# Ledger of designs, part 18: VHH binders against Glycosyltransferase family protein 64 C3

Target 1, 302 residues: Glycosyltransferase family protein 64 C3, of Arabidopsis thaliana (Mouse-ear cress) (q9c975)
Amino acid sequence: DPDPCDATNQREFQKLRSDQITVLINGYSEYRIPLLQTIVASYSSSSIVSSILVLWGNPSTPDQLLDQLYQNLTQYSPGSASISLIQQSSSSLNARFLPRSSVDTRAVLICDDDVEIDQRSLEFAFSVWKSNPDRLVGTFVRSHGFDLQGKEWIYTVHPDKYSIVLTKFMMMKQDYLFEYSCKGGVEMEEMRMIVDQMRNCEDILMNFVAADRLRAGPIMVGAERVRDWGDARNEEVEERVRDVGLSSRRVEHRKRRGNCIREFHRVMGKMPLMYSYGKVVNSVGEQGLCRKAGKLVFCDRD
Below, E stands for the ipSAE of ESMFold2; O stands for the ipSAE of OpenDDE; V2 stands for 0.75 times the mean of E and O plus 0.25 times the DockQ between their complexes.

## First folded at step 5 (VHH)

Design c37 (from b0 with G106A; framework vhh_7nfr_2; at its last look DockQ between E and O 0.54; V2 from the best seeds 0.00; counts 0 for: pae E 3.4 > 2, grease 25.3 > 24.2)
Fold by OpenDDE, look of step 6:
Structure c37 (fold): chain B 302 residues (1-302), chain A 123 residues (1-123)
Amino acid sequence: as target 1 above (302 residues)
Amino acid sequence: QVQLQESGGGLVQPGGSLRLSCAASGFTFSDYWMSWVRQAPGEGREWVSDISGSGGYTYYADSVKGRFTIARDNVKNTLYLLMDSLKSDDTAVYYCARELYYDSSAEGYFDYWGQGTQVTVSS
């Protein structure tokens, strides 16, 4: 395989398509194939989607199964978007950010195989990105913070501010794939290794990369109909793949992600993450606001 | 074929110690996070501890922190749980599980489980 980081493969931003996006969706579990098919079909229905690349991260999946999946994806997905199924050579979470020569759009959407978003919300996100092409745009956000008692950086959820967009739905300029995978020298290599060891935090690392380059935080956009099937509160999730000890695991998960922040900070020698405030909503308004204790809060859509 | 087999369970008195083992086969053991999960009678499953592939990272539930130690031998393809200062509340079937991480949102997905080993703490 050609070196994805070959300079000859890097296309100038201005020469890439500006009217559509490329969707990079991660797959891994055969149990989620039905949902994956639904998600791909949904994305393919949008006129702004040029191509969909399903990045299959499980190298042990039989070829026959993947062939069937590909056939199903191409047969049952509406629209004109081209669909590709790529079996990754490794299960590394970093692989989702590899630049690919087939990506001919300025905007790239990184998403998981368990998140559904309506077409209008997708298009709205793209419109916001077009106005802010250097920023990460997404619907799921988190925050970093500094614990004064522990004197350490932490991973948090904050009601008023955010600094991290999750890969559940993350729109970015294509250049960030190169920044993540091909640039940054020894420091980036070390941070990618941390991701491999932790089997986590590639999304946080991308936020570090973007923030360091842009010196600004991400943009949170509203979605009218978004469903995160990976949320443990969903009853449709198979029992064997569910979180065990949800409350305790959740706490530990945050601590682990905090550790990632600390490690990345250590390697970079600085904290590049920047806070953003506010949610960009479509003029039609987000129907998911609830009043609690006299304040408007986002309703739980899960 | 991926296989996980627990052993080392038994009857122990409060304050006693026990060592569980989980023999793994059918996959590159060192590439995966491994967990111990337990289920007490009439209760749901509870995560106990996990360890990274290299063993460099370990985490524990608050209920067992300071008493249990997770370890692994990647040469022997074996996961261990050293349990000290056992309490009656530690009585459960203990399962070995392989963790599945294919996205950053996964907070504790498991794709393979052992059959479990019974641990009973009683006077």
Scores: ipSAE 0.636, ipTM 0.849, lowest interface PAE 1.0, mean pLDDT 90
Fold by ESMFold2-Fast, scan of step 5:
Structure c37 (fold): chain B 302 residues (1-302), chain A 123 residues (1-123)
Amino acid sequence: as target 1 above (302 residues)
Amino acid sequence: QVQLQESGGGLVQPGGSLRLSCAASGFTFSDYWMSWVRQAPGEGREWVSDISGSGGYTYYADSVKGRFTIARDNVKNTLYLLMDSLKSDDTAVYYCARELYYDSSAEGYFDYWGQGTQVTVSS
């Protein structure tokens, strides 16, 4: 019931913990509960994780099922991290960025309930973030671009540059939660309203907020092992999800996200997104050129 | 408890028009994006169009853009598809579907489907 925009939730960076992170993981689908349990258990086993907040956004979930979820999260998590299950007051994607008085770490990790990352890569991402704490750091990236034929901003993938880190795995300073949710006046209110109407693009809006404040792009970090259970090519995801998406919806998804970029550009009166180049990796893999899938590529490429 | 009931299909000549309706019940209709999805004989399901909860945003498949219009009436809890300049290739069973987006990395999913209504475009 407390106001998330209360001044007590705007903590001074230097007074927050620097040794660990808080994980903010979004949950909604009851059919992904077993996977959510596995992912929470994995994060809880890391020495750099102090607390995990499971942000439950499905208002239709029965209280009995939420009680069972909390018991399972606690029972099957072997680590020392504190685990909290928070029933959201709305299904809004903006709610994943609400500031909270219980978050006492400088860094927060925003992630989905369908992404697994190895412990070494998690630790590496944190070390990279500590070197550039005002930047968004993550493993999944996209770009904005300008379509010359349509004469409009678009959401795209580019091999050489990126401007957007996805909330599949996004590490950032806690300050950006307050910036997103509590600052920026009528412009930010309008953009959050667009996120709610679109039921999408909260990740793009966070990138707009961070880029506008810092005047720099995000940082992509490599992961040794990452599993995206939301990838439609993974047959186990299809078995666990009651709802089914169509491949033709990928075109709609890109059009919707492109429209978000155009709307945010309109509201702000500028394009604050900045390009970043390259990927930061923890170790040097095999170097040189290799043939993979009939194509000549760098040997350390998937 | 969630129900989607479609109507308005039938036989129509090429170049003709049809208006499909989908009556929704058991949920707050205005909180959800709604889609029309079709399945032609012997083919897979194809997304046709969707509309935001408020009706402020609409998207169309390239194959129907300029010919079809999606609309909704949130007071009546009804979704519409207005189909103009119908072609033989538009022959399909048309389904009303409720969209689910619970994270921005998903392409979106359908958690509830109507029974479908047959549209046949033939001379």
Scores: ipSAE 0.616, ipTM 0.834, lowest interface PAE 1.6, mean pLDDT 86
Fold by ESMFold2, look of step 6:
Structure c37 (fold): chain B 302 residues (1-302), chain A 123 residues (1-123)
Amino acid sequence: as target 1 above (302 residues)
Amino acid sequence: QVQLQESGGGLVQPGGSLRLSCAASGFTFSDYWMSWVRQAPGEGREWVSDISGSGGYTYYADSVKGRFTIARDNVKNTLYLLMDSLKSDDTAVYYCARELYYDSSAEGYFDYWGQGTQVTVSS
């Protein structure tokens, strides 16, 4: 079947659609299908979305379920966007970044199956990206840092700066798909293998790719309404407000992602990540306060 | 289809040792990170340890670091927890858990659990 790295998959930037985006949304868990359907419908209702590719990574999903999903996606998604359901050729997380000849837009939006963003904020993010087409633009950010006690790179959240955009919502030029998947020789091959071993960190590796190409950090954009269904702190039932048993698991997961940063640094021989500051907003608004795990924090939902 | 079955729990004196086992079936065991999670009487669940599919990466909660060792045998499809220098605080039901294969949020959830095996440390 077609080689994703074939030159025919790569069109000149100038020949690609400039006024629309292609959404690449990752799906795996069958129980998340209702959320996925809602998210696809939301994206399809925006006139800036040319097409939506649902990249299904679970090889064990019954064909009947995939057929039902495709029917629902096309039946209940308004707008003119074409919708495709693609069963990925492997279960690798790297496969979400494979180039595809059906992507005919300059911009791609990489996103997960559990994050909702309103249409106006989507369109604002695109306007920011159009002014900065070489940079990663997204709504969820993290930082690398250096831990002086352990003398090692770490993955963290910093109040004043960031260097990493998450695939929860990551807008970028489609050229980075080729850079990630098809280029960089043995170094990129080794780093993609690290992603496979960790079953994680493909988003961090894309940030390394983009940062190495352009010595500039990513851009954080604000959203008027955003809901991250994957954030356990958004569950505010009484039994779930105190995560005393699994909080160390979240810390462990961040340490695991820190290990990815250390491994990518080792393989590349340099630290290409650059810090960015500030959040680009369309308008100043009230974000409200929510109770997460018994603490009062700023909301990431309506 | 997915099945996880723990064994090896029991009553042990402080300072003693135990080896827990978890037999896995119904999935490609070596593809998945596996974890041990415990729950003491009247407490919430506490994550104990993780191991990568190949066994090349291991992580431990601070409360057990240096005393417990996680291991796996991908030929026998079995996960192990080797517990040394046991304390009364280690008394709990110990669960074998499979990590959610694609964690798009990077938070790390478990999609399948065993029945648990009781470990009691007392004299």
Scores: ipSAE 0.348, ipTM 0.705, lowest interface PAE 3.4, mean pLDDT 84
ESMFold2 (binder alone), look of step 6: mean pLDDT 84; pTM 0.855

Design c52 (from b0 with Y109A; framework vhh_7nfr_2; at its last look DockQ between E and O 0.49; V2 from the best seeds 0.00; counts 0 for: pae E 2.2 > 2, grease 24.24 > 24.2)
Fold by ESMFold2, look of step 6:
Structure c52 (fold): chain B 302 residues (1-302), chain A 123 residues (1-123)
Amino acid sequence: as target 1 above (302 residues)
Amino acid sequence: QVQLQESGGGLVQPGGSLRLSCAASGFTFSDYWMSWVRQAPGEGREWVSDISGSGGYTYYADSVKGRFTIARDNVKNTLYLLMDSLKSDDTAVYYCARELYYDSSGEGAFDYWGQGTQVTVSS
């Protein structure tokens, strides 16, 4: 109902909760509801999660199915996190970044309904974000690049550098919701319209917004256990199945995301994306050496 | 609810031309990317072409680029595939498909398919 962009809804960063996060998880496919329920339960079990907002983007889902989903989410989720189910009136990907007055944490976690992460890795990602609150922090990364032959920006996977965090798992300060949805005038309006026309690339646009504001790249965080169920669902894993059409489509899909980068560059008149290098990992501490019976061995832990 | 119905297939000589149509109903046609996908007998499905909701963006598989043209008429809720310079290995059942945009893997998927129309290129 209320205008999410009303200036009175943007609270000062310093007055927001610093010890917890709000999870904003996107849902659309009714078939994936069982997996979504598992993922919500997993997040709710963590003490760092204050609230979980399930943003339901399929406007044609029957009310009775949504009521059943909400009951299951609240009854089968452990912990003290509040859980909300919000039915959105459209399937726009931009809607996942709408600011909401109920979000009272400095950090928000933007995530998909088919990615699981272990609790310790979630807490580690939050600790990294707390040390870098203006940066985007995530576990899935990609890169922009410049194709010298075609003289154009492209979307790619690079082994040594990255500039884009995917909404599969993207932790950020909540201020970027307002920057994306409410600010930037006619340029941002046109770029949000490109997201709607492409039905794609909202994650890339958020990376443009964050990079432009901070003038710094994102941070990649390693996880002990991360599962991306979307890979198994979209890919045939049979050795004797011909899928050259599916492989060709993956290439063309990445070309479409490259077109988004080119369109955003055209609208802004600059390339704000910045490269980052390296992955921050948990538990890389030194295991000390001790001498036992004349041999050099790793020290025991009491 | 969602319905996709292909038509326009048939027998054609190599080098010939054919126009496929796909009538869409049960959804707001202009809001969705649409695709053509083909399947030769005993083979897997091969993606052919995509078109955006407005028609402003089109993409083609390398095997058909320069020979096929995808188009849409959002007043008639109809998707088209204009096929020129047909070859024998274009012989397949051609399907109209609707693209699902909430694919968290970052790769498009299809949630609705037509029944298909047979295209046969032989002399």
Scores: ipSAE 0.476, ipTM 0.780, lowest interface PAE 2.2, mean pLDDT 84
Fold by ESMFold2-Fast, scan of step 5:
Structure c52 (fold): chain B 302 residues (1-302), chain A 123 residues (1-123)
Amino acid sequence: as target 1 above (302 residues)
Amino acid sequence: QVQLQESGGGLVQPGGSLRLSCAASGFTFSDYWMSWVRQAPGEGREWVSDISGSGGYTYYADSVKGRFTIARDNVKNTLYLLMDSLKSDDTAVYYCARELYYDSSGEGAFDYWGQGTQVTVSS
């Protein structure tokens, strides 16, 4: 699409499909193709998924490999969902939020190529989103905070509150693709440029956009079974991509994301992120608070 | 044919200074974050510092903050680590590494490494 921001791509919410979702899955590493195929097959088997768009962000991947990938995606996906492989012109993380004329659903699910969720939990997340269509709904959360010692905004985890849903699994209304990519003028352009320079934080920026527009936080939903292959306990598929021996890299990652929060705060002149409390569950576990490793967290947290 | 080649290591006394260089080839250097990672004898790898493609953003491990400076010259396709006030604990093989494009919710990874350059700090 020559101009993703063309008015012909911006449809009224009420005229979009309400019965199903479109899944937008990011791909880049050729090493992760087997995992990507498994994740796509999982989503394709769900009755609420109408379309899956695999957004391939590595411009160096040969056409022959992309043709094979598309063939494998269609061959190993048993469901009725349509599958598209979109070779992006840019490796920018901002490109995952570009509006697309082929997306005809009110809800879109933004997800990474290393997160697997069960069908019942996917359906439950969609039901929660339908009741709260202006919120970001997801299963992985983080928070912003103010460090009194350093006198600065930081990226953190609070046991009792959250303000940021991660793009590992983020359901949102299609309108936010336009808000992120096509609106907000010079300030949004500067923040997207920061995302590109950081090679990170497009998820944080989407949370800033949604919170600023609505003046409300996201919603965390529970899952009966979720497998995060990017988690340290589930890393065997990604060992060539990720150096898990460097514990200091986790500190750097949090510092980088904290700097994104500070930069977005500077550009906008305000802190639009708002805290949400609690977790919405479909009777899948206890919602009490438990002390784990010296921290007070939700009892069903993995 | 991505290649990273480190140089500038050697023997230096405590309190001394060294400048490490990493010559990059086979890719558009300015498009990538670059990192320095070290490995002390008998220890695991420790991330030291990284720098954005433009050089506008830098991060440091707490153990080197205030003593080391990461820099890059995108015209020369070269990454630098300027090491001041060196301590015996800084003795290690120093590797330059290219950061892999990764999803933003993950912990970043490295797809290419140099061969390393030895830094020895001893009296």
Scores: ipSAE 0.593, ipTM 0.826, lowest interface PAE 1.8, mean pLDDT 86
Fold by OpenDDE, look of step 6:
Structure c52 (fold): chain B 302 residues (1-302), chain A 123 residues (1-123)
Amino acid sequence: as target 1 above (302 residues)
Amino acid sequence: QVQLQESGGGLVQPGGSLRLSCAASGFTFSDYWMSWVRQAPGEGREWVSDISGSGGYTYYADSVKGRFTIARDNVKNTLYLLMDSLKSDDTAVYYCARELYYDSSGEGAFDYWGQGTQVTVSS
């Protein structure tokens, strides 16, 4: 395989397509293949999507199943977007951020195989990104904080501020793939190693990278119809692939992610994460979301 | 194919100790976080402990902290749970489970389970 970090593979930003995005979807669970197909079909239907790369991370998946998946993805996706299924050569979570020569768009959407978003919201997110191309733009956010009692950085949810966009739906400029995977020297290598050891927190690390470069936080965008099937509260999720949903485990996982923040902070010698406030909504007249027909929607939309 | 097989369960008196083992096969064992989960009769599943692939990170439920120790031998492809100071409330079927490499929540889920081993703590 060619070196993804080969300098010759890094395209000039101005030469990349500005009118469309490339979608990088992480797949892993065979049980979510039907949902993945639905999600890919949805993205494919969008005129702003140039290509979709399904990055399959499960080495235990039989080849014949992946072959069938590829056939189904290409056969039943209605749009003109090119579709690729790539079995990841590395079992590292970092691999989702490898730059790829096939990505010819300025904007890249990182997303999971169990998050659905409506086309309007996707387009809106893209519009917000176009106005802020150096910012991470997403719909799912978290925050860092400092625990005064423990005197340590923590991973948390805050109602009023955020500093971390999750890879459930993360739009960014392609350059950040190179910044993450190819730049940063020894420090970045060490942080990627931490991700490998933790088998988690690649999303947090990307936020560190972006914030360090830009010295600004991410942008949270509103979405009209978003479904996170990975949420344990969803009954449709297979039991075996569902989070146990136990509060104790969730707390521990939050602590684990807090440990990531602390480790990244230690390695970098600084806290680059920046807080952002507010949610950008697709509203021309009215601000915020309104409840219509039992659903939260943008107030200016039906 | 992925296989997990628990062993080491049994009957023990309160205050006693047990060591559970989980033999893993069919995958690169060291690449995965592994968990112990237990289920008492009539109750739901309770997460007990997990350990990183390298063993460098370990986490425990509050109910077992200070009493249980999770460990692994990546050469033997075996997960362990050392249980000390056992209580009646620890009575359950104990399962080893492989954690998913990645899920959308980032909080980990399980994709493979063993058949479980019974642990009974009784006078």
Scores: ipSAE 0.355, ipTM 0.721, lowest interface PAE 2.0, mean pLDDT 88
ESMFold2 (binder alone), look of step 6: mean pLDDT 84; pTM 0.844

Design c60 (framework vhh_7nfr_2)
Fold by ESMFold2-Fast, scan of step 5:
Structure c60 (fold): chain B 302 residues (1-302), chain A 122 residues (1-122)
Amino acid sequence: as target 1 above (302 residues)
Amino acid sequence: QVQLQESGGGLVQPGGSLRLSCAASGFTFSDYWMSWVRQAPGEGREWVSDISGSGGYTYYADSVKGRFTIARDNVKNTLYLLMDSLKSDDTAVYYCARELYYDSSGEYFDYWGQGTQVTVSS
């Protein structure tokens, strides 16, 4: 197993490809393999995708099933993108940010195996990232906040502002993989340990890393069509891969993520997260408010 | 093969106490968050509490906070729920569940025990 923090993995930005992206997609549940195949095929159909790395984190998956998965991924992916299936030595969420010698693009897309995005929106996100290469660019956002009554940092949703892009879809420069995994000394090591103990918050930690480095917030981009199969409202996801007790779990999920923010703030001695306002869209249609499924939303939203 | 087996349920009077146990096998117990989930008669499943692999982090549903304590023994591969000041509303089948988190969609339960009945009445 190579040392991912070896100096040879700290590549010069200018020597990396600027015309395409590498997609890093996590997989674990064998029940999501059909969905994973569909999502990989969709990414492979885009001319901006150079390589797709499927990071398989379930150590109990049989080799025969992984061999079949790899064959299906390559057989049903119509594009020229190279596809790799990597059996992870660790189920740690930190492992999704390990620097890899096979990644030769300036930009990487970090994504989950339960989010579908249209090709046009993927290409638009890359265009926005190229104009803002030091920022995290994504389609799913959250906010940090300070609870004046409880006198503590919290994880929240705010309609007007955001500070956190989720790993459901997060485009960033490759440099941040090395920053997250290999730099920052004992403070970063402690925060990665918190991620491992919490089994959560690797996305929040990456936002802390990027915000601290840049001293600016992330960028939210709109998509013409997004399907989030992990959303509790989607009926097509198997119950065995969803939470039960949805309302109780939702509140505690937010409390856990709030605790991550408080712990990272404690370790760093500062709050580097900064708010961004607004959403960048590639809509040429009506940019007003429309009624969709009984809710008033932007007309360009699915 | 992953197995979770609950025990310690029974009939108890309001205000009483019970200790539930969950024996885990077939995996590295200390690597996983573990949960207690309950299901009252005629109702859906309700999450009660969970604990990190090291035991350093614990979370509770508001309905049980201050009355229940979750604990684990990683040497014995056993999860516990210590229930104090029991109420009739705590009557349910209590399940031990293993948490899985591998993406930003949140926590999932990949393995469940068969459940143990807790009845608060007399």
Scores: ipSAE 0.483, ipTM 0.777, lowest interface PAE 2.6, mean pLDDT 86

Design c61 (framework vhh_7nfr_2)
Fold by ESMFold2-Fast, scan of step 5:
Structure c61 (fold): chain B 302 residues (1-302), chain A 122 residues (1-122)
Amino acid sequence: as target 1 above (302 residues)
Amino acid sequence: QVQLQESGGGLVQPGGSLRLSCAASGFTFSDYWMSWVRQAPGEGREWVSDISGSGGYTYYADSVKGRFTIARDNVKNTLYLLMDSLKSDDTAVYYCAREYYDSSGEGYFDYWGQGTQVTVSS
C-alpha cells in the first residue's frame, strides 16, 4: 500500500472522530497469540473503541497462521469494534507509529500484546486524554536524569516525577504518528535508525518528539486493574508467557535505554524531555505503585 | 528452520583464554541481535553479552566486562565470544541465543543453541 507519509494521511485534527479511539497493538511472538486474543477481545468490548489494528511485526510468520489468527480474533471478540490484522514488512519498532489512512480517530492507543486493563480505566484514560490532547497519556512511566558521577544522561525510575510514558499503554493524538514517521528531516531519520539498530527505544523517541513539540511532559493516569504479563515478578507470567533472561538483563536494559537517551540528546543537540509530577486517578479505585527489585511496578492487589 | 550451534568450550586453567563460536543458520543473521547466556551448576541462567545485527553496539554483564569480547562475522553467520582472564566463577554451560524485541520491553530470546561446557579449574 501507498507511502504512509502521503499528504492524504495527514488529516486535520478537527476532521477526525472525537467520540472513540483506535487501538494499535503490536504482535510478534506466536507464543503470545492466546494472550493477544484475550486482550483484543477485551478492547473490542469497550464502547469507546471503534477499531483495533493488530500490527504483526514478525515477517517470517506464514500467511496460513496469520489467516487463522485473523479468524480467531474476529470469531472470539464479542464487541462491535472492527478488527484488522496488518502484516508488517519489517520487524522495525518504528512501524508501530506509521500513519494509516484507515485510522480516522483523533486519539490512538498504542499498546503491547501483554498488557491488560479494565474497561472503566480505559474509559477514564480516554477522558483524561480528551482534556489534554497534546500530551502523551499512559499508565506506565519512567524518568530521565543526569548522573553527575558518570557525567551522562540516564534512564531511571522516580516515584514522584516522570518524563517518559511507555508504549505498554500510551494514548496520544494521531498527529504524533506523522510527526514521528514523516517529519523532522535528517535528525528524525538518524534517531529512527538508532531505534532500529537498538531494536528498542521507540517509546523514548516518541516522548522526545512530543516533548519537543509541546514543551511539556506526559500525564500518568491510574487504573483499577492492570496486568503486565511481561513482569517477571508475576507468578502467572512465569508459567505461561515466560521469557528467559528477563530478570538477568534488567540492569543492562536500563543502561541501554540510557544510551538511547544520550544518542537522541546528541542528535537533537538538546534535552527536550520535561518532568511531570503527579498522577490522575478515578475515584472508584486504583492499583497502587510499589517498588519491587528496584523497579516501580503495580502492586499485587488484584 | 532456525539453528544455533556452539563450539569451542573445554577445560582451561584460571587466567587462561577460550574462543567460543556459534554457527547460525535458517535466518538472515545480520538482522538480529545475538546473545551469549551462561548457566553455572546449580544456578539460574545469567546473561553475559550481546551484539547488534551490524556489530555497532555491544553490551556486557558487569561480571565479564573488560575480560570478554563479543564479535560477529555476518559473512560466515558466526557469533564469537573471546574469553580472557578466565576465573573459576566463569565455569558454566554457554548458550548462544537469538534476541527479538516486539516493544519497549527488555527483549526476549526466541531460539537457543544446545550449549557448550566451559570449565575453569586447575
Scores: ipSAE 0.556, ipTM 0.805, lowest interface PAE 2.0, mean pLDDT 86

